# Ledger of designs, part 1: VH-VL binders against Ubiquitin carboxyl-terminal hydrolase 19 (USP19)

Every score and structure here is a prediction.

Target 1, 103 residues: Ubiquitin carboxyl-terminal hydrolase 19 (USP19), of Homo sapiens (Human) (o94966r282to384)
Amino acid sequence: LAFVKNDSYEKGPDSVVVHVYVKEICRDTSRVLFREQDFTLIFQTRDGNFLRLHPGCGPHTTFRWQVKLRNLIEPEQCTFCFTASRIDICLRKRQSQRWGGLE
Structure headers, positions and changes below count from the first letter of each chain, unless a header shows other numbers; Kabat numbers aren't used for antibody chains.
F, E and O are the ipSAE of ESMFold2-Fast, ESMFold2 and OpenDDE, as the mean of both directions, binder to target and target to binder. V2 is 0.75 times the mean of E and O plus 0.25 times the DockQ between their complexes.
[cut] stands for letters that were removed.
The coordinates of atoms that the task and the answers printed are left out; those that the model quotes come from them. Centres of patches stay.

## First folded at step 1 (VH-VL)

Design d04 (framework fv_daratumumab)
Fold by ESMFold2-Fast, scan of step 1:
Parts: sequence; structure tokens; C-alpha cells
Structure d04 (fold): chain C 103 residues (1-103), chain A 122 residues (1-122), chain B 107 residues (1-107)
Amino acid sequence: as target 1 above (103 residues)
Amino acid sequence: EVQLLESGGGLVQPGGSLRLSCAVSGFTFDSYAMSWVRQAPGKGLEWVSAISGSGGSTYYADSVKGRFTISRDNSKNTLYLQMNSLRAEDTAVYFCAKDSEWELLPYYFDYWGQGTLVTVSS
Amino acid sequence: EIVLTQSPATLSLSPGERATLSCRASQSVSSYLAWYQQKPGQAPRLLIYDASNRATGIPARFSGSGSGTDFTLTISSLEPEDFAVYYCQQRSDWPLTFGQGTKVEIK
């Protein structure tokens, strides 16, 4: 996917939080892969509003969203959480420098 | 020259609605988050709502959540605040404010409009 | 939410004197704090961002310092145009919050 609805902010000195607005994520078949300067969100969803925007896709379609990050992260310290209404991704900065943007 | 110009303020009865607009110029509008910040007469500043550059993400103060809707029209360089179910406590000057940083929500406000007064009274 | 407490509420000084304004956060905001100046009937003006960086066009007499929970805005020698209300703001977490303001007034 070129785009999913999202926003991000810096939380404290060492973290960037990314919210991805897709509901009803299938936890068993969804995950986030972290690397030193990018991440990939891999997901399946039953979100009717999201699927309506992707004709031909359904609950068994695997979507991929890759974000190339402006600055380096510590992959092993990054986390993610699936909630009923969104996906929360927490990136741990490698340096405590301020990011001008996510990408 | 960066300019932000609010409009739409006025007198409204409790329970009524108003729509505020902020026309902007002098910067690449769709690259910056925008916020509404209000100030009640004789009081301090209170952040109300923020919207990302693309319009894809919105945030609200708890005091206005469910009643106010922030939106933007990037083709018209205009920010909006739809205010419903207005209360006396919403009486304030409403400022349009530009985030200082590109596409990361939110930063500091490097440019502000002049403000538009909203008075909620019977 | 993160609460910002500014002190003193009012600072009465004469032109040429040094002003020191305090802003304390209820929890660490790292360096994610800004200072604004507001004159009666006007919009706020950004003075300092990220605790210590002066915004474009802001005179050298304005300086900011601090990190974590304790922040200071200093005006080294007050000019007549500096008598105004000053607000701090944090952006470390949602919702964004401002302090209650410090009024710098002519003695």
C-alpha cells in the first residue's frame, strides 16, 4: 500500500508513536517488522470501511505498508499493539535527536 | 509572507452551531499540521484541536470531543472548525495556528491568525 | 494531561531590569517546551522552541533554559515593548497544554 490513514508524534525524548487507523485487525495474521531505518506493517482486516476503499480485496487479503524513516531506530526496542480501533506503533530512536517528520 | 486570517465568529445561543474558517497563504499548506487554540476573556491559552497536513488525522481536547470537528480543504488553503452544541464555556477568541515542523503532529506554533471572537450567551 | 505551572503570576519591573520567568511541568517534557509572548489584543508570538532555541527574528535578550520539568525564560534587559504576558507550552504528549501565564508589568 502506498498509504494508510496515520499520524505520528514524538513522545518524550526517545520515542516516536505512529497511529494507524484501521479497525478490526486480525491479530493472528498481522505484525510489524522493524529494521534500522524502516518498518513494514503487514495486516489483514475485517474493517468494512477500509475494504470498501480497496475493491477486489477482502478479509483474507494481506496488506503491506512500508515506511522509510527519516532517522535510525533501535529495532529490538520497538513495539506495536493492536487495539479495536487502531494500531499503535512505538519506535525507539537510536539517537535522541528531534525528527522533522516520520519519513 | 505567511498570513492566517480567521472568520466566522459571532454571537450564538447555547446549543447553537458556528463554523470558523482560516484562510492561509505564504507556505505549502498541505505540508503542515494546523491547530485551533482558544482564549477565554481574561484567561490563558487552551489548545482545542489539530489536523495533519493531509487531513488524514485529527486530535481534540476532551472538552470539545464529540462537539467540534476540525477539517481542511487543501485545494482552497483553508482550515475549518465546525462547532456544535455550543456552551457558555466555549466563549473565547479562537486562533488558527500553524505548526512549525513538517508533517509530524504537533510541534510549536510559529504563525498565528488574529483570532475571531465566539460569544455563547442568551 | 501534563500540567504546566508558571511563576510568578505577575512580575513588576522597570525597563532595563532582568526578568526571570519559571515554568514547571507535572512530569518530564524533555526539551519539548516553547515560550510565547502575547500583548493585549494580539495573537501570541513564538519566542523560544525546544527549551533554548530562539525563534527567527527574536532579539538576543530573550533566552530559554532547562529540561525535564524545570524551565526558565530570561529577558536580560527589559525594553518597553517587552511588557506583556508570557506563556509556556509543552508538546511532549497529547493533549497540548499551556501554562497559565506570567504577566510582566511596569512597576
Scores: ipSAE 0.006, ipTM 0.618, lowest interface PAE 11.2, mean pLDDT 87

Design d06 (framework fv_daratumumab)
Fold by ESMFold2-Fast, scan of step 1:
Structure d06 (fold): chain C 103 residues (1-103), chain A 124 residues (1-124), chain B 107 residues (1-107)
Amino acid sequence: as target 1 above (103 residues)
Amino acid sequence: EVQLLESGGGLVQPGGSLRLSCAVSGFTFSSYAMSWVRQAPGKGLEWVSAISGSGDSTYYADSVKGRFTISRDNSKNTLYLQMNSLRAEDTAVYFCAKDLEYSSGWYPDYFDYWGQGTLVTVSS
Amino acid sequence: EIVLTQSPATLSLSPGERATLSCRASQSVSDYLAWYQQKPGQAPRLLIYDASNRATGIPARFSGSGSGTDFTLTISSLEPEDFAVYYCQQYDNWPLTFGQGTKVEIK
């Protein structure tokens, strides 16, 4: 995916939270892969509004969204959560520096 | 059928302590964050505390920080709220509320199921 | 903390009438707003989540709309069981906050 609706903010000195606005994520077939300076969100969804933007795709389509990060993270301390309304990704900063942006 | 049943409410004097319990059934308890929400007599709803599915992350309203402790026992499908240094303004019905599934203890969202509540009265 | 202001405080209507309830946030909550119904002596019941999605088992007469700071709950034709207090709740930011409630009462 070139784009998926998202926003982010710094939570305290040590973390960056990314919200990805896709609903009805298929938890069994979706995940986030973290590396030192990027992450890849891999997901399947039943979100009709999202699927409408991707003609020819459906609930069994696997989407990938990769983000090159502004600064380094600690991959093994990063986490994610699939809620009914969105995806929450928490990035653990390697250094407690202000990022000012996600990329 | 999802059920949440609170217990442990009662009359307590200011400065006293009380522990609330919420027994749950009908879902995989450890997969969901849980919250306590209270309602003072004749007033609206106030979120009090939340705990992640694993129990590793806890969150508190400023009004209860340092006095209340939320915990859970996933082996017993039970949520707890330990309330210390109780004040008259803590008088309320306390509801146990089920949140969305969390993989790492992230923020609670909306509450899809609620218990019937347990009344805590703080009075001399 | 994000403050939610509900209006009107009380709405007096008859069965069969349309009810329109407002919830306004002090700052944007995107679509992260839920609506609950509470009857006297009962626990709240989830009606709407993500501003416009009906929860399981909620009748079609309930609908939600809005985004950002301005949200509306509509009951297209009031049934006797719909006379209750309605609360909005945001889950965009911590702490979680509720509006003060709108009471829908029989005229």
Scores: ipSAE 0.005, ipTM 0.575, lowest interface PAE 13.5, mean pLDDT 86

Design d08 (framework fv_daratumumab)
Fold by ESMFold2-Fast, scan of step 1:
Structure d08 (fold): chain C 103 residues (1-103), chain A 121 residues (1-121), chain B 107 residues (1-107)
Amino acid sequence: as target 1 above (103 residues)
Amino acid sequence: EVQLLESGGGLVQPGGSLRLSCAVSGFTFSDYAMSWVRQAPGKGLEWVSAISGSGGYTYYADSVKGRFTISRDNSKNTLYLQMNSLRAEDTAVYFCAKGPYDSWEYYFDYWGQGTLVTVSS
Amino acid sequence: EIVLTQSPATLSLSPGERATLSCRASQSVSSYLAWYQQKPGQAPRLLIYDASNRATGIPARFSGSGSGTDFTLTISSLEPEDFAVYYCQQRSDWPYTFGQGTKVEIK
């Protein structure tokens, strides 16, 4: 996946929140994998508007978005949530330092 | 104490331009998405535009696409709305409004007092 | 875009009476529905977010309910300061849309 509409911000000293703007995520076949300095979002979606931007793809297409992070995280403390209108990814920083950016 | 203070409203001729500002205090501006919401005299509320905390993502109502530009200066704690090619239908009180988090899909927990824009010849 | 229809357009009631306001969405908004109060010449004030959660400082007489397409704002016993216009708003889908408003006025 070349690009997914997203933004991020630092929530207090210990967390970074990433929002990914894709609707109608298929929860049973979508997940986020966290490692010490990257994460991978794997998803399937029935979002017609998103799929129109990816000709040849459909509801059973698995999309993959990998982000190498600026600093280290605690993988076991990270969480994610699929909402009706977006994906919320909460990263727990390993060190309480300002990142200044996601990557 | 959260405060949002709009300025820049006034009387403008059709086809003219106007720039609105909203100065904020009481919260970390860059952590929150912001919106402009307008209300024509005697009418209801209409969402106009939204911008993410980073400024990287902007959204517009179809009625203003191509004419209005939302922007923010996080170093100055100020939100802007550049309005071009103004029409009589744009006459309204313009409110800046704060979302509860940095997402373009939200409710508005704090509002400014509004600034009146009148488009008339 | 999602259209929100509020009913009735006007409620004429006396202080102490119960007010029930409706907001209907043209498609499901799940629970992503907020309610606002606006008095003449003033900015809107958030009352309820995510269908049923009272905002900070909002009196207990205000309550919200519903999900999907049908939502209700209830004021259990009207106080003089509650006579105002009420708007619903959805955040389920872009663009954010508001209902046309319900005016609660003194009988």
Scores: ipSAE 0.005, ipTM 0.557, lowest interface PAE 14.2, mean pLDDT 85

Design d12 (framework fv_daratumumab)
Fold by ESMFold2-Fast, scan of step 1:
Structure d12 (fold): chain C 103 residues (1-103), chain A 126 residues (1-126), chain B 107 residues (1-107)
Amino acid sequence: as target 1 above (103 residues)
Amino acid sequence: EVQLLESGGGLVQPGGSLRLSCAVSGFTFSSYAMSWVRQAPGKGLEWVSAISGSGGSTYYADSVKGRFTISRDNSKNTLYLQMNSLRAEDTAVYFCAKESIDVYGSGTYEYYFDYWGQGTLVTVSS
Amino acid sequence: EIVLTQSPATLSLSPGERATLSCRASQSVSDYLAWYQQKPGQAPRLLIYDASNRATGIPARFSGSGSGTDFTLTISSLEPEDFAVYYCQQYSNWPLTFGQGTKVEIK
């Protein structure tokens, strides 16, 4: 995906939180892969409003959203959570510095 | 039952050294950041140092940089604070404190503290 | 460093009264603010995190509000056990900092 509805902010001195606004995530087939300077969100969804924006796609379609990060992270310390209304991704900074932006 | 048990406090002369320990139980130690917070007699709380769950990141208040070293041994469920070149103004009760997690099923590092130890008194005087 | 200023320094009230405690930050901390209660000889106890979320086991009479630089802790009706010192703490930036405390004392 070139785009998914999201926002982000720096939470405390050593974390960046990314909210991805997609509902009805299929938890069994969705995950986040973290690397030193990027992450990839892999998901399937039953969100009708989201799927209507992607003609030809359905609940069986696997979407991928990759973000190349402004600064380095600690992949093993990053986490994610699927909620009813969104995906929360927490990035652990490798160095506790102000990023000023996600990418 | 979450427990944090501090030890190692005592009386030490200016310029001396002391090592504090905090033994923890009741949670997966390596999954949580830890901090040391101190309180001088009759004064408020002052954050001293923090360490990430893996031990890969450490942070210090300017007043202790170069003198104090925070570390952890995840195999022993123990947090440490090595204090060198102690000064009279370091006299305080030292608390170890556990990072909170506010998201079910996923940890995030947030440096507010849901559990605290009982505190150990460090007195620096001649 | 971000300085947190709590006011008033001392709040003298009777049981059953409403307590309103202020915490002001020298620069924006968004909602990365926690409140703690401390009784003499005891460790602090977490009350509120992320400005307004009540910690597990904390009575409903405690509530937090605010964002940016202006924050409030409210105790809707003081119980005898609520007379204590209250601290705010920011975790928006290093170093972590606490306010100087507000003492809620019995009148």
Scores: ipSAE 0.006, ipTM 0.574, lowest interface PAE 13.0, mean pLDDT 86

Design d13 (framework fv_daratumumab)
Fold by ESMFold2-Fast, scan of step 1:
Structure d13 (fold): chain C 103 residues (1-103), chain A 125 residues (1-125), chain B 107 residues (1-107)
Amino acid sequence: as target 1 above (103 residues)
Amino acid sequence: EVQLLESGGGLVQPGGSLRLSCAVSGFTFDSYAMSWVRQAPGKGLEWVSAISGSGGSTYYADSVKGRFTISRDNSKNTLYLQMNSLRAEDTAVYFCAKDTEIPVYSSGEYYFDYWGQGTLVTVSS
Amino acid sequence: EIVLTQSPATLSLSPGERATLSCRASQSVSSYLAWYQQKPGQAPRLLIYDASNRATGIPARFSGSGSGTDFTLTISSLEPEDFAVYYCQQRSDWPLTFGQGTKVEIK
């Protein structure tokens, strides 16, 4: 994916929270892979509005979205959670400085 | 061509309310954070508020917290600023400003590459 | 909040001269600093972002330098259209803040 609708903010000195706005994520076929300066979101969704924006794709299409991060993270301490309305990704900063942005 | 057009400014009395709008075109609105920046007559720039592309995160200057609310309607390509409990020191030209974000790799850079012309808000008795 | 202090308040120069404008932060902003130009009655125009990167379409005579707390905007040779007010802005921490401005005027 070239783009997916998202927001992020810095939560205290040690974390960055990223919200990805896709509904009806298929939990057993979706995950987030963390590395020291990037992450990849891999997902399948039943969100009809999202799929309508991607002609030729359907509920069994696997989407991949990779983000190169502005600063280093601790991959083993990062988490993610799928909710009914969005994906929450919590990045743990390697050093507690303000990033000013996600990239 | 990227265009930002503010509207809704005018004369209001202290304690009153006003809602500003910023209609945008020429870019993928929901991919970019937006801000309101104001400038009092003869004074410098003051950042007021920011909102992320989806509207999930909002930020405010301490001088306006609890009084102003930033919002956006991505289906209408429009940014809003609801201003309540207005004070004389809120008198300013209010600019709508677009973030320089690269949609794939950041949620907001919070530098401003395009600005509207501004709309004047005067708070006076 | 991070306070940005610009100096001088006013810089009186002639076309062809070099202009050097300073911006000092009350605490480190790393390289998260931008410079804007504003002409009377107009909206600001982004010149420099991340301390030293020129925005698209900005002439080579504009350059930015510095990191941490001390930043400089340099205009190597002033053109008539460069006489304006210049603002610095940080995005290192919330709230976003601007300096008070430096007016570059004709001598």
Scores: ipSAE 0.000, ipTM 0.563, lowest interface PAE 16.3, mean pLDDT 86

Design d16 (framework fv_daratumumab)
Fold by ESMFold2-Fast, scan of step 1:
Parts: C-alpha cells; structure tokens; sequence
Structure d16 (fold): chain C 103 residues (1-103), chain A 125 residues (1-125), chain B 107 residues (1-107)
C-alpha cells in the first residue's frame, strides 16, 4: 500500500518535470538515480502527513519509487532538487519530441 | 528490533518435499518484499526466490523453477518456501532475507538489509 | 543473467593493512550493487548499498566505490573481526546475483 502523490509536465521541447509531493526529505539518505529509460527515487522523510498514510513506517524507513519512462532520457543531464514542499525531478529528453505522458 | 527466524529444515530423501517457514517481527511485513537465499556447504550465496509485499509477484532462480513455491501469509507474519522434487544439489543452508525498501511502484529487485540465521536442508539417502 | 566476478579469490593480510576487493559485472548495473560480510556459521551482514552508501552501524573503515561494471570495497585498516568472506550482489535486474566471494584471511 505504499504510494506517493505525483504529477508531471513537459517543460518546453527538451525536458519533463516530475513533482513528488512529500516534504522534509532526509538529504543524506535520499537521492534519484537515472538510467536511459527509467529513474529511481530513494528517500527517507520526516513528513508526518506522508508517514501517517503508511502505518508502521517512520523517519528511518527508506521508500523506493521506480518509474519506467515512455521515451529515452540523457541520464547525465537529468537533475533533482529537494524543496521545502516537494521533490522536483528534471528529466532531459534524448530526442526533442512530445511524450504525451510519463510512462 | 527486526528479527527473522527460519524453521523446517532437516534431512530428506531425494525426490522428497520440505516446507520452510520464516517468522518475522519488528516491521510491517506486508510492506516489504522477501527473499530466500541458499548456501551449499563450502560454497557461495545463491538467490533462490523472491515475493513482493502483497504476494502478487513471485520470482525464481532457473535452478528451482517448477519445483519450489514461495508464498507468504501477511496475517501471520510468515514467509514460506515449499520445496518439491528435492535433489542432492539442493543441500544448503536456507536464509530468509528482507528487502531494504518499502516499494511504491511495485519494483521487485533489491538488496537485503536483514537476514535470518538460516536453516539447514540436507538431501541425502 | 548478470554475472559478478570477484577478485582476488583470497586476500592474505595482517591486521592494520588496507584491503581492496574488486567486483566486476558482465554488463552495467549502474549503482545497484551491495556488499555483504559473512563469518563462518553466521548469516551475511549488509555493509554497503547503492555502491557507496554505508549501512547503519557499519564502521567508517569500510567504503565502497564504482559504478557501471567496476566496483571496489575498501577496508582502510583491517581489524581482527574483519577477517571474513565478502560478497557483492547486483539488483539492477532479475535474477538477483551474487559474486563468488573474496576470502580475507590472516597471513
């Protein structure tokens, strides 16, 4: 029953932005890994609202979310940022084409 | 404290069957995938089987496909390995092991952060 | 299946020396590689995950590095309790696979 609220949009012809709605990320133990057609978000959080949705989980619990992408990306040009309100994942498209969806 | 305790090992004749159990405590069992990993005497580690937290997905090494069945009872916090048509090559210590992540997407490959002490299975006449 | 090859098979060293253990994958596993320590009669113990992250409770003398196909486990100064067998494991794809192990033994 683990889930995370997310959405995405295409930012111009070259990028896809994914928003993951979880806050208070533990930066030392959280990261995003990029491959040619997927990304994996690994995180620990102190977000009480998120943890309340996952009974038995706490600040030391490590969550993993892997997304198989619709099209190829440039792993070395992809970035992520942990903000106060959410996680932003910025995917760099390998080809400047419209995806129409994340997966 | 997270604990895994295997049981059900023993001596069995070739062609026989055994069921291994792994009783777990200290974490929300249904949130984590589980694996069975074996180690033959004097040999290295060999992954045998895995099951998702919900029990909806199961995976097997080619060496055990069709003979072994992994299952879990989330209401009893117990993991099982049903072993049929046992061969001498199945002689090993069998460890149960816990996934390190709570999976969000249903991804099924992982490393194991906590291991049981193992139970010995000997297949011999 | 992804094959992991560990070298050397045996590393004979004295306490206080540096140990460097190699694990090579037959194809890229990105950073999805873990290291385990196993002592005789005991279950494996997780040391390193995601190639370079130290597991909880693991001393700072243990470090992991590498990505893609070439990975290294380093023990900066061997303690008596570090003489054991070490295994790498990939979790990039099914089936999960382990290396054959490197035994670190006393000279």
Amino acid sequence: as target 1 above (103 residues)
Amino acid sequence: EVQLLESGGGLVQPGGSLRLSCAVSGFTFSSYAMSWVRQAPGKGLEWVSAISGSGGSTYYADSVKGRFTISRDNSKNTLYLQMNSLRAEDTAVYFCAKDSYVEISGSDYYYMDVWGQGTLVTVSS
Amino acid sequence: EIVLTQSPATLSLSPGERATLSCRASQSVSSYLAWYQQKPGQAPRLLIYDASNRATGIPARFSGSGSGTDFTLTISSLEPEDFAVYYCQQYDNWPLTFGQGTKVEIK
Scores: ipSAE 0.112, ipTM 0.735, lowest interface PAE 4.3, mean pLDDT 89

Design i03 (framework fv_imvotamab_arm2)
Fold by ESMFold2-Fast, scan of step 1:
Structure i03 (fold): chain C 103 residues (1-103), chain A 123 residues (1-123), chain B 112 residues (1-112)
Amino acid sequence: as target 1 above (103 residues)
Amino acid sequence: EVQLVQSGAEVKKPGESLKISCKGSGYSFTDYWIGWVRQMPGKGLEWMGIIYPGDSDTRYSPSFQGQVTISADKSITTAYLQWSSLKASDTAMYYCARLEDSWFGELSYFDYWGQGTLVTVSS
Amino acid sequence: DIVMTQTPLSSPVTLGQPASISCRSSQSLVYSDGNTYLSWLQQRPGQPPRLLIYKISNRFSGVPDRFSGSGAGTDFTLKISRVEAEDVGVYYCMQATQFPYTFGGGTKVEIK
């Protein structure tokens, strides 16, 4: 995917939080992969509003969304959580510096 | 059908540069990793590194970090392995292989292999 | 790095008899997703490697059912139930659980 509805903010000096607005993520077939300067969200969803925007796709379609990050992260310290209404991704900065933006 | 076709054999002298290729066909090139594996004459297999052509994410074995460059050109479905200055110890068969990951992009196994490129470095 | 140790180094077998190859890893090969990324490759003389088995025990397409894989954690086995002439070659185990990926040293299967 080129786009997924999202927002982000810096949480203190050492973290960036990204919210991805896709509902009903299938936890068993979805995850987030972290690298030193990017992350990839891989997901399947039953979100009818999201699937309506992707004609021909369904609940078994695997979507990928990759974000190239402005600065380096510590992949092993990054986390994610799937909720009923969104995905929360917490990035751990490698250097405690202000990013000013996600990308 | 899935195919990986590698460039032909090379005979080079120490200090020369070289770039060999691996062209993928029969599948979505940007959706699979391509790995490079070295086999020295009479020896076993050594993993050198991998690249994801969709975004050029590249990972090297520590033994090969700084010794070679792996790259890809998705517009012509081709991956590359490059040396800036060859050594006699680079004499080997070089294989490219497609890495089938799970549905989630996790790396799992090399499913299809190129025919190999023999590189001979001697004076 | 994870070290992969294969035994035996060479396995002369009589046609139609079984062959068994062992692979032991220096660390558990269970990935955080619960899968074990242990593969077996066959290299016939003068040929590129060919995938036989992935994730311990799954046969790749076109691989005869006389080949089987088993094991867990750090101890893995490839078995050929009845060796045929075309099975001559070197067999390698490989782990893709951790970077760098590593191969076993190889086991040469030959007809005696």
Scores: ipSAE 0.000, ipTM 0.562, lowest interface PAE 15.4, mean pLDDT 86

Design i05 (framework fv_imvotamab_arm2)
Fold by ESMFold2-Fast, scan of step 1:
Structure i05 (fold): chain C 103 residues (1-103), chain A 123 residues (1-123), chain B 112 residues (1-112)
Amino acid sequence: as target 1 above (103 residues)
Amino acid sequence: EVQLVQSGAEVKKPGESLKISCKGSGYSFTNYWIGWVRQMPGKGLEWMGIIYPGDSDTRYSPSFQGQVTISADKSITTAYLQWSSLKASDTAMYYCARQEYSSSWYDYYFDYWGQGTLVTVSS
Amino acid sequence: DIVMTQTPLSSPVTLGQPASISCRSSQSLVHSDGNTYLSWLQQRPGQPPRLLIYKISNRFSGVPDRFSGSGAGTDFTLKISRVEAEDVGVYYCMQATEFPYTFGGGTKVEIK
């Protein structure tokens, strides 16, 4: 995916939080892969509004969204969580510095 | 006006549980961290931990990890500090304080402080 | 943990005279973003702490200009140019450059 609805913010000196606004994520087939300066969100969803925006795709379609990060992270300390209304991704900064933006 | 209002003084016995509160008003509660600071009688200030109410992410000082629990309820704009079993050594004044955080601007300092909650633990 | 050391422990000052408080850190307080997250707090008797100065030298809203902060790296100073009766209290430096946040031991300012 070139685009998915998201926002992000710096959560104190050590973390950046990214919210991805897709509902009804299939937990068993969705995950986030963290590397030193990027992450990839891999997901399947039953969100009818999201799928309507992607003609030809359905609940079995695997979507990939990759973000190249402005600064380095600690991949092993990053986490993610699927909620009813969104995906929460928490990035742990390698250096406690202001990013000013995600990318 | 930004205000942090803490719950009233508590007198407890060792072994009892306790939960004290810090209610924020006059600002967007979920966009600021709330920290807890202890001041033992006649002593200086000690940072205990901090919580981001928007998602309840909590960080503790190593000295207080496992000793207390910090939580928040954003529906009533209130942060909490709690003990499962109080000790006499928990006798202190406890302050909550606000730290700014934003998506493009943040400063790491406590700008507004609560009035304090005195906790006395004695047999 | 970063250790913050304040001197003197107490500072008796004649009304109208200057007072100076030193704060030294065991490690540099320069954050990787180039900022130094050193604050000064005032605690008047029976009152909660009040922010005076943040990022070394910036006065918080409502703080009189007789208070000034200076320093760099590991060595910081809070100066009161002309001490007034209301300035009696304990002053603390604080670092927020890294977790855990730590405070200096405090300096008691009293009028002679």
Scores: ipSAE 0.000, ipTM 0.585, lowest interface PAE 12.8, mean pLDDT 87

Design i06 (framework fv_imvotamab_arm2)
Fold by ESMFold2-Fast, scan of step 1:
Structure i06 (fold): chain C 103 residues (1-103), chain A 123 residues (1-123), chain B 112 residues (1-112)
Amino acid sequence: as target 1 above (103 residues)
Amino acid sequence: EVQLVQSGAEVKKPGESLKISCKGSGYSFTSYWIGWVRQMPGKGLEWMGIIYPDDSDTRYSPSFQGQVTISADKSITTAYLQWSSLKASDTAMYYCARLGYYGSGSYDYFDYWGQGTLVTVSS
Amino acid sequence: DIVMTQTPLSSPVTLGQPASISCRSSQSLVYSDGNTYLSWLQQRPGQPPRLLIYKISNRFSGVPDRFSGSGAGTDFTLKISRVEAEDVGVYYCMQATQFPLTFGGGTKVEIK
């Protein structure tokens, strides 16, 4: 995917929080892969509104969304959580610097 | 410090019900899968199932589907394993363990384990 | 189900010598994301299992560097470069590429 509805903010000096707005994520087949300066969200969803925006796709379609980050992160200290309304991704900055943006 | 503390040993008769517990502390309980693993006396490890505490999404091993119930109460950071009617063949050590699904590039491994609950079922 | 086969069943080792444990899977453990979800666990007598290695070769926090993991696809190895008395126990491989999660049968490491 070129785009997934999202927003982000810097939480304190050492973290960036990213919210991805997709519902009904399949936990068995969805995850976030973190690298030193990017992450990839891999997911399957039963969110009818999301699938409506992607004709030809269904609940068994695997979507991939890669974000190249403005600055370096600590991959092993980054986390994610699937909530009822969205995916929360927490990035741990490698250096406690202000990013000013995600990408 | 991440810690999983299990309930104490149980001695039961066939046909009795049982519910054992696993209490998590030192981490965000709702952000990690909790798994249950059986070890029969002198035998290896068998995965029984996992639960995601935030929404109680549960996955069972086919060998244990319908034999046990896994549940969680996130208000007290505790996961449970239940039998409606115990059999002698349920005699085993039962471990709970946290699955490292919530984390950077390190998915799908059990990183922290409880001390185990010994369940003995005999007539 | 993916079947995990460990060899040997028992490994008597002289203190200070290396030990090697093999784990073979009935199917490739490479997930669709390119990662291989193969882990190694240690269980000392009377204790719960402890994570040693995850994703083939990554040592878990606090695990000594004498433990190393290697392999790809269906064939994996855990090596202990210099066995110490505290390394006595049963070692298990585990796959998490596909549900149900499955364990190897275990390899007992003993000092002779």
Scores: ipSAE 0.007, ipTM 0.614, lowest interface PAE 11.0, mean pLDDT 87

